# VH-VL binders against q9nrl2r1430to1533: the designs that were tried, part 289

Target 1, 104 residues: q9nrl2r1430to1533
Amino acid sequence: GGVHELSAFEQLVVELVRHDDSWPFLKLVSKIQVPDYYDIIKKPIALNIIREKVNKCEYKLASEFIDDIELMFSNCFEYNPRNTSEAKAGTRLQAFFHIQAQKL
Below, E stands for the ipSAE of ESMFold2; O stands for the ipSAE of OpenDDE; V2 stands for 0.75 times the mean of E and O plus 0.25 times the DockQ between their complexes.

## First folded at step 21 (VH-VL)

Design m5f (framework fv_erenumab)
Fold by ESMFold2-Fast, scan of step 21:
Structure m5f (fold): chain C 104 residues (1-104), chain A 121 residues (1-121), chain B 110 residues (1-110)
Amino acid sequence: as target 1 above (104 residues)
Amino acid sequence: QVQLVESGGGVVQPGRSLRLSCAASGFTFSSYAMHWVRQAPGKGLEWVAVISYSGKDKYSVDSVKGRFTISRDNSKNTLFLQMNSLRAEDTAVYYCARKPSYIRATYFDPWGQGTTVTVSS
Amino acid sequence: QSVLTQPPSVSAAPGQKVTISCSGSSSNIGNEFVSWYQQLPGTAPKLLIYENNKRPSGIPDRFSGSKSGTSTTLGITGLQTGDEADYYCATWDDSLDAYVFGGGTKLTVL
């Protein structure tokens, strides 16, 4: 996309990173910290990777950017039971994302 | 009741080997990553190793890497620590501990009672 | 030495309040949950606080945890002689790729 589109993606990622519920999503889970994670989750992703992809102009379509954010939430709900702190944070952050994404 | 019981400790000479066991009961052992933590006499706690629920993925602290191997037998609800080329600085009480596999948050519960390993000449 | 810094000892009289500090960095306490463990003489560690400020079933509300920036504290009110123990903070360290424990604090109830 265009320079304005990429600026919008960067702004949205920054807002997600600054949100109180971003802590499960800031970076990839360590294989040592959670050794089961990569056996269950086949397409791992995190906000630091998404931000790097934005900065490197790797998103050709807005839908690709949105798909990566949605993949991040999908991974959270697939790995973490719904009653965990991670899943609860993910639910709130995803709702915030849907509101902010309307401005794209 | 959720319980972990360690065994296999003893007194050995430097360079020898020991295998520690941790028997789990009261929970679905095969659903949890398991850890070993040690404590040298009069010192603090030191994380040693972790193993995934399946037993495929294993990681250990650098000071024991290549000498200690963590393993598990889910059919017997038992965790193991094979300790080779033991050194005086490996002298410690060894605890097994459970960490929630689906929770990123750091905490261990329950802990076993510990088994003592003394490496002396 | 340990990546998480605790005072080696604290002391207070029965009925008083004590606070045990644990200081780390942005690679550990600054971006990860913290847990606290109580170790009575001759026993295994026992989980006292998890996720910064939550208590497991059976832990009285006299025990509390809090986190601010790269530091965390364990608070104990209404001290009892049975609280005399070693206390350890613990978390994950991103730079070391390892679980880390504080050096421990010996609480003496006078």
Scores: ipSAE 0.670, ipTM 0.869, lowest interface PAE 0.9, mean pLDDT 91

Design m5g (framework fv_erenumab)
Fold by ESMFold2-Fast, scan of step 21:
Structure m5g (fold): chain C 104 residues (1-104), chain A 121 residues (1-121), chain B 110 residues (1-110)
Amino acid sequence: as target 1 above (104 residues)
Amino acid sequence: QVQLVESGGGVVQPGRSLRLSCAASGFTFSSYAMHWVRQAPGKGLEWVAVISYSGKDKYSVDSVKGRFTISRDNSKNTLFLQMNSLRAEDTAVYYCARKPSYHRATYFDPWGQGTTVTVSS
Amino acid sequence: QSVLTQPPSVSAAPGQKVTISCSGSSSNIGNEFVSWYQQLPGTAPKLLIYENNKRPSGIPDRFSGSKSGTSTTLGITGLQTGDEADYYCATWDDSLDAYVFGGGTKLTVL
């Protein structure tokens, strides 16, 4: 058995990770790189954490998966001003996610 | 005009302490994280420490941990670096620099003109 | 050794083009934005390039930046004697949890 099919959630997360605009979302923000991040953002999340939750079958409903992805974007827009490269990447990736999520 | 002006450098013997100051003007100081970066004579740039806009979160490079403390007074638009137990390898020009207000910002602008610290016996 | 590797020196004649390389790894340049700084003799560093290829207001378009994989380059066209300086690349390193600078490149205009 060398071939394993990904779940719909796994396929979507992989597509998000491969997207050019995923760079702000791949890993949790470093508290040293951005020392005030965790004072502002109370529920941090990133694509690597979401992917791990998918792999462990922690999402029982599509809405729970969608909520975690939307939390990730919400955190981005809360912390980063709209004119930053992070916020612009988040806007484009969120639009891509909304199109792909129609498959769920 | 955005400006950073360092002061407090000097010549000290090993084991002594110095407190550096960086006076900010021309921008809302309390909205920005701030850095200290140093440069040994004839050498390159080395990042030293960062402090959050509120002053609650502080991080420094391992070589100065436990000896240097970054702090700020937002009411006076001033950044500080308390340097204790100074060593010969701490001899450098110390620059303060502003961090952009977004999470993947990896650049410094503006910079102060620097203040010289010489640790000599 | 430097985490980001730059040539120690580069030289060219006035009016010529020069490129300064900066090589890193997947834990720094490969994952993060890079910036470039000019340090004229006896002065503080000045931001030349940020977010790989953007110039701050006041920096002429003779200065350009580019990034490919784990390497970045600073390009300077129409070299002037006033460009003699040390040039530094910089980024964030995920493995070190620190901001890192290249070792610096001294540019001499012949």
Scores: ipSAE 0.618, ipTM 0.845, lowest interface PAE 1.2, mean pLDDT 90

Design m5h (framework fv_erenumab)
Fold by ESMFold2-Fast, scan of step 21:
Structure m5h (fold): chain C 104 residues (1-104), chain A 121 residues (1-121), chain B 110 residues (1-110)
Amino acid sequence: as target 1 above (104 residues)
Amino acid sequence: QVQLVESGGGVVQPGRSLRLSCAASGFTFSSYAMHWVRQAPGKGLEWVAVISYSGKDKYSVDSVKGRFTISRDNSKNTLFLQMNSLRAEDTAVYYCARKPSYMRATYFDPWGQGTTVTVSS
Amino acid sequence: QSVLTQPPSVSAAPGQKVTISCSGSSSNIGNEFVSWYQQLPGTAPKLLIYENNKRPSGIPDRFSGSKSGTSTTLGITGLQTGDEADYYCATWDDSLDAYVFGGGTKLTVL
C-alpha cells in the first residue's frame, strides 16, 4: 500500500502501454468483433481497466496488481494459439513485465 | 482443400423470403466464427452478419436487423442466412467467409464463390 | 458512403509500380489490423494481405502492405495484365461495432 506503490503501479502500466507488444492488451475486444471470446474467457481484463483501477486506488497490495496483470497474460495464452501474433506479443510483454515488476 | 459453397439465391419479388446456405468442407467448421458479406451489382463489399462457433452469439448490420437472421448447423457443417421482407436494395451476390480463430484477426479467409439474390419489382 | 476511403481507380503500364491508398480514422485503421482483397472480374474476393503486411501462402512478393497512423497502402510492383481487378481494404471499426470495407479501387493496366 501507500504512495510509493501507487506511483510504481502507474509507472509500470505506462511502460507496458508504451511497449511495442502492448497492442493485444490495450482494451477489451467487442463481442461482435470476436463473438467467441467471452464464451472462452470468463475473467476478461485489459491495460485500460488495470490503469483505471490504479487511478482509483483499488489495489491495496502489490500482489493484487500483479495478479491482474498475470490474468491478462493468462487470458491471452488461453484464447490465442501459440503461433499467433497475439501469443508472441504476450510472451515478450510478459517477460518485460517480470523484469520491471522487481521494482514492486 | 478448405472450401465454402453457397446456394439458395434466385430471383424473388419484394416482400418475399429466401434462405441461403453455405456448405463448409476441409476444416473443423464448429471451431470457427462465420460471416456473410454481400456485394450489390457494380458496388463494393458490405459486411452483413457474423455468428460465433457455437451459434449462441449473432450480430448483423443495422440495415438488415429484424429482417435477416444468421444461423448454423454444426452437425451438417452448414451456415444459413434467412432473409425476410426482401427489398430491392438487398439485390447482391452473397458470400460466406470464415473468421480466423485468433482475437485480433480482422480478415476473411476463405471465401465462398457467392450466390446471387435478385429482388425484382 | 464508405468509412474507409480509397481512390475509385488507378492505372499504370505493365512492369510499373502502383500504390493504392486506404484512409480511415483512429476508430478503425488507427487501432486495428488491416487486410486487403483482390477481386478479379466475375470472381469472389481473395485474401491478398492480412495483419497489415503479411501474405498468405501463394501470394507473390510483388504485393505488399503497409500501415502508418490512420492510413494503409497496398503496393504492387512489376504490374501484369492479370493484376487488373478491384482491390478492397478492410478492418474493424470500434465506434461502429462493425467490420468495414473500403469503397474499392479499380486497377487498369494500360
Scores: ipSAE 0.642, ipTM 0.856, lowest interface PAE 1.1, mean pLDDT 91

Design m5i (framework fv_erenumab)
Fold by ESMFold2-Fast, scan of step 21:
Structure m5i (fold): chain C 104 residues (1-104), chain A 121 residues (1-121), chain B 110 residues (1-110)
Amino acid sequence: as target 1 above (104 residues)
Amino acid sequence: QVQLVESGGGVVQPGRSLRLSCAASGFTFSSYAMHWVRQAPGKGLEWVAVISYSGKDKYSVDSVKGRFTISRDNSKNTLFLQMNSLRAEDTAVYYCARKPSYKQATYFDPWGQGTTVTVSS
Amino acid sequence: QSVLTQPPSVSAAPGQKVTISCSGSSSNIGNEFVSWYQQLPGTAPKLLIYENNKRPSGIPDRFSGSKSGTSTTLGITGLQTGDEADYYCATWDDSLDAYVFGGGTKLTVL
């Protein structure tokens, strides 16, 4: 929807970015830093891309925004085994997101 | 147990080529991305190149781009660095090193013993 | 000229402690995990510290790492003559799209 809904998406993204466990999700994974990432992950996304989509008014429904955030977590768990620092950060940040998303 | 052994270094004149090899043992080579790192005499470490576990994706530092090509043969557990148009500045000990599997945070472990390349006129 | 700045040398007597600093910027140490390597004369580098402060199996707890802002520090306590080596910090640099190493620090133990 409206201005209020756009502000809610921006506020949530800002809260996710500021969370201690956001470090694996802040920016797209570099293909040079992690050369095998894009062989495994078909739909890459990160918080900076999601925030850019919010700023360009590309989300019409809360469900579209939520789907992109969930895709981000899904990618994390697909690439990173559950016992890695990345997967553990993803698990905690996803739980935080689910609590905050109730406000949407 | 986990081991990397480099070979193929030598003394060559500027403009010539060398192919370095790195033989891996003690781990599933085909599951790891691999790096080349070099060290000029009396100088520090310089990252050179990386290759994905499958060999599909490869990247090198700008100073060697177009001259050096990293490649691998997973059936032989061997990593390669093809070095063309060699320059005096390429004189260094060349190390291969493993990238940790499924880590966005990258570090180098283990390292090979190194192979020496000297480019002299 | 290296992107990460280390002191060229540090020295102390056996049994003492030293710290080796490594200074970078927001595009590298400020954003990324740091690793540290020990290189004994005539040998290959060996991983000492990864992910800022973690030790691989076989590295004694005399070696520690820490990170604050855009700088990282390697601490060595109970210095032994066998610790004489060059020490390097390393990280990823977002602006260069490359892995970068510090210039190295030569540790001399009396």
Scores: ipSAE 0.575, ipTM 0.846, lowest interface PAE 1.3, mean pLDDT 90

Design m5j (framework fv_erenumab; at its last look DockQ between E and O 0.93; V2 from the best seeds 0.83)
Fold by ESMFold2, look of step 22:
Structure m5j (fold): chain C 104 residues (1-104), chain A 121 residues (1-121), chain B 110 residues (1-110)
Amino acid sequence: as target 1 above (104 residues)
Amino acid sequence: QVQLVESGGGVVQPGRSLRLSCAASGFTFSSYAMHWVRQAPGKGLEWVAVISYSGKDKYSVDSVKGRFTISRDNSKNTLFLQMNSLRAEDTAVYYCARKPSYRSATYFDPWGQGTTVTVSS
Amino acid sequence: QSVLTQPPSVSAAPGQKVTISCSGSSSNIGNEFVSWYQQLPGTAPKLLIYENNKRPSGIPDRFSGSKSGTSTTLGITGLQTGDEADYYCATWDDSLDAYVFGGGTKLTVL
């Protein structure tokens, strides 16, 4: 708990952002680039927003942090067909996340 | 086969309006965001506008914003570009184009044959 | 003044190979997938390459694409007279919030 958990959340987010497969998740999807996105995805989230929430100490429980990360992947899989580069990147990054999250 | 066919081009004077149509066939039109791309004589390609597959969300480049309106009728498999307050710099071949609706799909396939708009006195 | 810079022309003899470069920035090629188009005289553009290096069905493997950093390259081997066309790279530009095309490269085969 407390300051040690926030350090762990920050470290994990940094590792996710630096991962090669983070590119679909760095920031919210552009509504102009993908104009249908926000008709389908009702709870959008991205790594920059999660990182900001960590920096502002908005996560009180590890489960809240994990839920936002899993929401990010769930949105990816809901919107993108499984054969797309986005869905493949999401699968690999989620697997990486699960390995790193065991450190929490 | 998948086809896009534009129509409605012509020669008009500055300040006038034209409405372009794009008839789609061979695919589920209502499942795709649709785009307009133009090419001025002797120039390269310029992306103009996009509309979501439901028609709810529309965007256009700054140079035509407020003058051009993209729209669609999914019951008729038709894409439209309403072009108001036409200017000489709008002279171009206008193509409709299909794009898959995910970020990595930064490509257009297919394109229509194009329809020519000439704005001159 | 295309955001994506291509040489205005390239040429090579039939049977030879040629490459066409396309240079951008971190706001486009550096972070986005790239596509390439062939435009034969008087015709609409035709997709040659998508997602940096993938070919749609019907495009022969003598057309290839690659991307490194903020640059992308179209390669064409076994040049044929029918390859004479304008070639365009394209991608999304995050700072402009728009799709962008290179200025085009005219390929002459002879």
Scores: ipSAE 0.743, ipTM 0.900, lowest interface PAE 0.8, mean pLDDT 93
Fold by ESMFold2-Fast, scan of step 21:
Structure m5j (fold): chain C 104 residues (1-104), chain A 121 residues (1-121), chain B 110 residues (1-110)
Amino acid sequence: as target 1 above (104 residues)
Amino acid sequence: QVQLVESGGGVVQPGRSLRLSCAASGFTFSSYAMHWVRQAPGKGLEWVAVISYSGKDKYSVDSVKGRFTISRDNSKNTLFLQMNSLRAEDTAVYYCARKPSYRSATYFDPWGQGTTVTVSS
Amino acid sequence: QSVLTQPPSVSAAPGQKVTISCSGSSSNIGNEFVSWYQQLPGTAPKLLIYENNKRPSGIPDRFSGSKSGTSTTLGITGLQTGDEADYYCATWDDSLDAYVFGGGTKLTVL
């Protein structure tokens, strides 16, 4: 990708960050707050890391950007039981992402 | 019913050691992270330490770091707090507590009844 | 000192309502869920409110919680003498990487 695609990635990340259901995804999970997290999740990621990668032009293809966002959701559903506030927020935010990602 | 029972408290001189135990029953102990919270006489609650369900990851607050070690024995459904180099400031009732290991579950329930540690000369 | 600020004491008459405030910052209450605990004299803390405004089984609806910005409030209606206790708010603090409790509020029913 080009400048147009990188601008689209930034716009999408900003929309995700502003969404009410972004709270589980804004920053990496603390291993002190959730001490079991890193025994289960081996490829941690969060919106702040994805945004930094966008700003440093590290995504060359839309598929690379989408893969990182999907990894973030996959980690959420792997770790958090379905009835948790995290899993519910992840379900709604992922649906929002899929609609917005059609623009990429 | 879910229960936590602490033991091992007592009166000890500064510089000595104590090991607290917390016996868990009524739930799958090996599936939960466990916490220690203390309360000095007439004072508020202070979070002290946490241990992951497997025991691989553990953390203690800076004020006790290097002196206190949290551990667990899942085969015996028991949580421990090894307290070395005790100071007068460590005088408190020590509670064990369960907290679910996900971010939205920022609550402790159940709590044990507490065990009293008094550090005095 | 605690990073969550509660009034040291509050008092009201039987049958009245009272609110206990807990003020924090963007590193704790502003971005994390809050819980509240009741501690009767000589007993362990008891969970009253979790996830900002939810009640565990057995907690009557006269206890309520709310969160707005960097502050949270415990509401108690229909005050009873049995409500005399210390009340604590609690949350996670991202800057300290630790669970934090408020300093506690002693409720007296006059």
Scores: ipSAE 0.769, ipTM 0.902, lowest interface PAE 0.8, mean pLDDT 93
Fold by OpenDDE, look of step 22:
Structure m5j (fold): chain C 104 residues (1-104), chain A 121 residues (1-121), chain B 110 residues (1-110)
Amino acid sequence: as target 1 above (104 residues)
Amino acid sequence: QVQLVESGGGVVQPGRSLRLSCAASGFTFSSYAMHWVRQAPGKGLEWVAVISYSGKDKYSVDSVKGRFTISRDNSKNTLFLQMNSLRAEDTAVYYCARKPSYRSATYFDPWGQGTTVTVSS
Amino acid sequence: QSVLTQPPSVSAAPGQKVTISCSGSSSNIGNEFVSWYQQLPGTAPKLLIYENNKRPSGIPDRFSGSKSGTSTTLGITGLQTGDEADYYCATWDDSLDAYVFGGGTKLTVL
């Protein structure tokens, strides 16, 4: 049901945020810190935004929630070369997410 | 070799203007965000401004907003800092510095040799 | 005064080890990679350490960096007279939305 799904989404976001490799994804990239970022990434998203959407019950389907999480990782891999700390962190966090998402 | 060379510094009275230049060589200039960092005499380092690789996005520290403008000419591999309404507290050595575009790259490398700006009445 | 706090000065004899601390907060060192710079007298800063503990090409392994919590430390072993300089830590600050530096530490070789 919807209540159970919301709880599951919320719990998963909490687990993602607490993960050691969540640092690239906690909030949107600063325009000042990385002034080139938004020239490349057209649909920016972060865990704090996803958490807010969960809290507002904006996800009607698990697939919608998963799509946003995957978008977050996609953005990371699109912008960051594979040898960057961001990409490496993203790879590990995404693997963790895929394991946890099987419980949804 | 990667190199940055600043120029345009000098001695001016308060309220006057200066334009600093930074000539880049040894790397693809248009692929990097560029920064200005300054150091007042006997003091530490202070970040001043950043410009994106294309020059489309510009940001600066609050103390220079409305007075300083960062710009670049990628066809000439040159970074600029237009300084208007100069104040005594703007007195410093001004360094241009390269920064990789990624968030994890919270560092500047290389730095130019610096150009000295002195604002005094 | 500076967002990042460094001791004003440290000193040691040639051949000894010195450490320079840099203390910040959760909005900077706690969440971001840190870098260290060496500034010899009358020269521009030179990158010494990046991403907490990595050395650029040409920097000897006598220089090391470490990070724990909201603090970072620069280590210099086998101190040489040529190491006498000012050292600065640096990182990004999320709350200020700006790059920040420590106040600098003057290293004197006795």
Scores: ipSAE 0.859, ipTM 0.943, lowest interface PAE 0.5, mean pLDDT 96
ESMFold2 (binder alone), look of step 22: mean pLDDT 91; pTM 0.930

Design m5k (framework fv_erenumab)
Fold by ESMFold2-Fast, scan of step 21:
Structure m5k (fold): chain C 104 residues (1-104), chain A 121 residues (1-121), chain B 110 residues (1-110)
Amino acid sequence: as target 1 above (104 residues)
Amino acid sequence: QVQLVESGGGVVQPGRSLRLSCAASGFTFSSYAMHWVRQAPGKGLEWVAVISYSGKDKYSVDSVKGRFTISRDNSKNTLFLQMNSLRAEDTAVYYCARKPSYSKATYFDPWGQGTTVTVSS
Amino acid sequence: QSVLTQPPSVSAAPGQKVTISCSGSSSNIGNEFVSWYQQLPGTAPKLLIYENNKRPSGIPDRFSGSKSGTSTTLGITGLQTGDEADYYCATWDDSLDAYVFGGGTKLTVL
């Protein structure tokens, strides 16, 4: 029986999505929930968007994929004060990402 | 010390207008998105509208869209709700409320004391 | 009809404990933080619990919150007559793009 091998990027995104600290990053922030978010954050991104880009083969280099993940964390830390649950989750998930990215 | 105080409520006939005000004190008003939440007599809470810290972005529930306009004056630390074409179903206590500026925050604190709007024929 | 379901009433004697449930779906409680509010007769709502289980300054530890899956619970221990109020759960709904409140639970003490 054949097993489809997932791309390295797909495998890493799946691991990020499954991580307990992924909750602030699963979907784009709603303009109605947080109306000032898009005035402050100029390049919004989330794991669902990154996963869609992986599935459409839009990342040609590992650096492009890493840049989008890092942008996601950068947006979190820019918008959210460091004492928030969002910023704390982002810090832990970013550390996890850095370890996993070395294994790419 | 952090406080919100609503005013402008009253008794009006259907089709008329009212403008509610919410005076903020004890915090940097211009750094927060502000909300209006209402409660009909004997009923639960219903979210009405939100405005961004700058006043550029504003959203409201469909039932009041086109009739209610949320606005703010940061120089006066005041939030407004302009209510036009009032209907009997708009009868409620109207609260202004602050939401923390966090990307996933879903709670309101503080709340004002509320101002009562009665639409009667 | 509210998208978050609470029992309409709950009652217990002073000194007892009660739990108030709030049930939703994956588009709201399942994916978002939940808050709880106390509303004494004739007063504005007061935040009791935020981010599922955190208390604001000034809220005693006899009030607690918990979330499991698509449901959340407010716990009150050592009931006092002053706890007689309406209690509301609240969250964000991703499918409606709106803040949603439970229908409220009237707590009667004694």
Scores: ipSAE 0.713, ipTM 0.888, lowest interface PAE 1.0, mean pLDDT 91

Design m5l (framework fv_erenumab)
Fold by ESMFold2-Fast, scan of step 21:
Structure m5l (fold): chain C 104 residues (1-104), chain A 121 residues (1-121), chain B 110 residues (1-110)
Amino acid sequence: as target 1 above (104 residues)
Amino acid sequence: QVQLVESGGGVVQPGRSLRLSCAASGFTFSSYAMHWVRQAPGKGLEWVAVISYSGKDKYSVDSVKGRFTISRDNSKNTLFLQMNSLRAEDTAVYYCARKPSYSYATYFDPWGQGTTVTVSS
Amino acid sequence: QSVLTQPPSVSAAPGQKVTISCSGSSSNIGNEFVSWYQQLPGTAPKLLIYENNKRPSGIPDRFSGSKSGTSTTLGITGLQTGDEADYYCATWDDSLDAYVFGGGTKLTVL
């Protein structure tokens, strides 16, 4: 809904992208690099896709934006065992997101 | 002990075919994506192909696309590389290697001992 | 095509330290995890370092890895004659959509 929410979404995505733990989430996984990924994950998403949706004003509600970010983390934990660097990065970035999302 | 053992290499004339095998033991083969990597005499390593744990997804480098086919038989714990229309440039030691399961990390462990393919007229 | 650049050779005496560099670009080392492999003469490659700086079980701590920007370095301290081998860096290249290896560095322990 509003310009304020759109500005807040862009700000949050930029903060997530700049975070040290964003590396598993910056772009979609290559099906050649990780051919197993798309057999497991049915709704792939990444920060670059979410940022494009924000820039195109595709999020009408804060809940829609939050759902896409949560889907991104859910995909990470579904694909990557808890002891991997990816899952650990996801856990830390998700906690950071939850703190920042309180502003939405 | 986790092991990969390649076989099927040999000396062949250009235009002929070879089928390489890689026998896996000591781990759940069906849970891992598998790779083929080659090394020409006196040269460095070159990635060739990958196959998903299920065998549904297969990818290879452009230089072998249409000529080489990677496949697997999970019931026999065996990885294959069917090599058709062989060229002198395909002369190399061929290694099979395992990719980390359910991880974005890019590395190969373990590796097989390799099998030698020599294409000469 | 994007290639990872390594010096062709490096030499040092037993007990010394050596570093092997590997230079790439933003499409590979700059964006992706790097691994390092040791290949003893006549043998298959062996994983030394993965995810830039981690060692698999059985690799001694005298082997280390680091990454900065578009370059990565393999460090070997306390050199032993058994370290004579070819060393390769490797990563994913998102422009080529392929796994790439460095040209290799031959380490001689004099």
Scores: ipSAE 0.657, ipTM 0.863, lowest interface PAE 1.0, mean pLDDT 90

Design m5m (framework fv_erenumab)
Fold by ESMFold2-Fast, scan of step 21:
Structure m5m (fold): chain C 104 residues (1-104), chain A 121 residues (1-121), chain B 110 residues (1-110)
Amino acid sequence: as target 1 above (104 residues)
Amino acid sequence: QVQLVESGGGVVQPGRSLRLSCAASGFTFSSYAMHWVRQAPGKGLEWVAVISYSGKDKYSVDSVKGRFTISRDNSKNTLFLQMNSLRAEDTAVYYCARKPSYSWATYFDPWGQGTTVTVSS
Amino acid sequence: QSVLTQPPSVSAAPGQKVTISCSGSSSNIGNEFVSWYQQLPGTAPKLLIYENNKRPSGIPDRFSGSKSGTSTTLGITGLQTGDEADYYCATWDDSLDAYVFGGGTKLTVL
């Protein structure tokens, strides 16, 4: 029935998490691990936070969900130079997201 | 050439203080978080402390918290470790090291040559 | 005692190959990039491998790294007497909120 159905947002987040290039986005960095991060990035976000917001029904519009995913990629590209493993993974995962987001 | 050079080590009695310095050259020091790592005689490596590029944020392992203070002077390209209330267990070679500022970098490069601190009665 | 477990010693003859293991958990190796350091007697540690399997400029391809699950390995082929050193794995630990190093492995080349 309706009790344990996955939402479209949940299905997309699960697909992102399972992608090989999700590793920079699964969780937030520690302030001790990267003390410079939170001085540069003012709106930190990660897939675990986005998934929690989906599960709590905090996204009223698909555009709000898409904005949070795009913020996650924007933060990656702002903090990490283009030649880093983080930025390369982000570029590939963002392209995958744009294809999947056509379903929303 | 990217280089880190430590100084300030020595032999002191328990309860005394030392200030270690690390002079950086060959890179934009003010753009990097900097770390201290130590190694007790015949033992492995132990991470001690980190300071953000601006000097605003500082963190250390619990065993030295309240006794050691990390600081930096970006105008002089110098990193410091003020060590108060020294204990025999603080006896080690102290290395300064740079970590890339990428969000998931976990490696240190370069390392200084180290400066030796011996706390002995 | 260390959160990352390495064998205390390994040995092999010149020209042979050796593998040094490093075992952790999901809070460190399982979730984080790992690095390896070579420490020759009386010297500072030198970065040998970063991001699991990458070599810095100047490190020969005789040195390789790999990661699987919660463990990582350093491979050395074509062993030379100059490879006698202590080798350390290292990473970040989410539970301890700290950088952690393995206990070190002494490589002897007979």
Scores: ipSAE 0.760, ipTM 0.898, lowest interface PAE 0.8, mean pLDDT 92

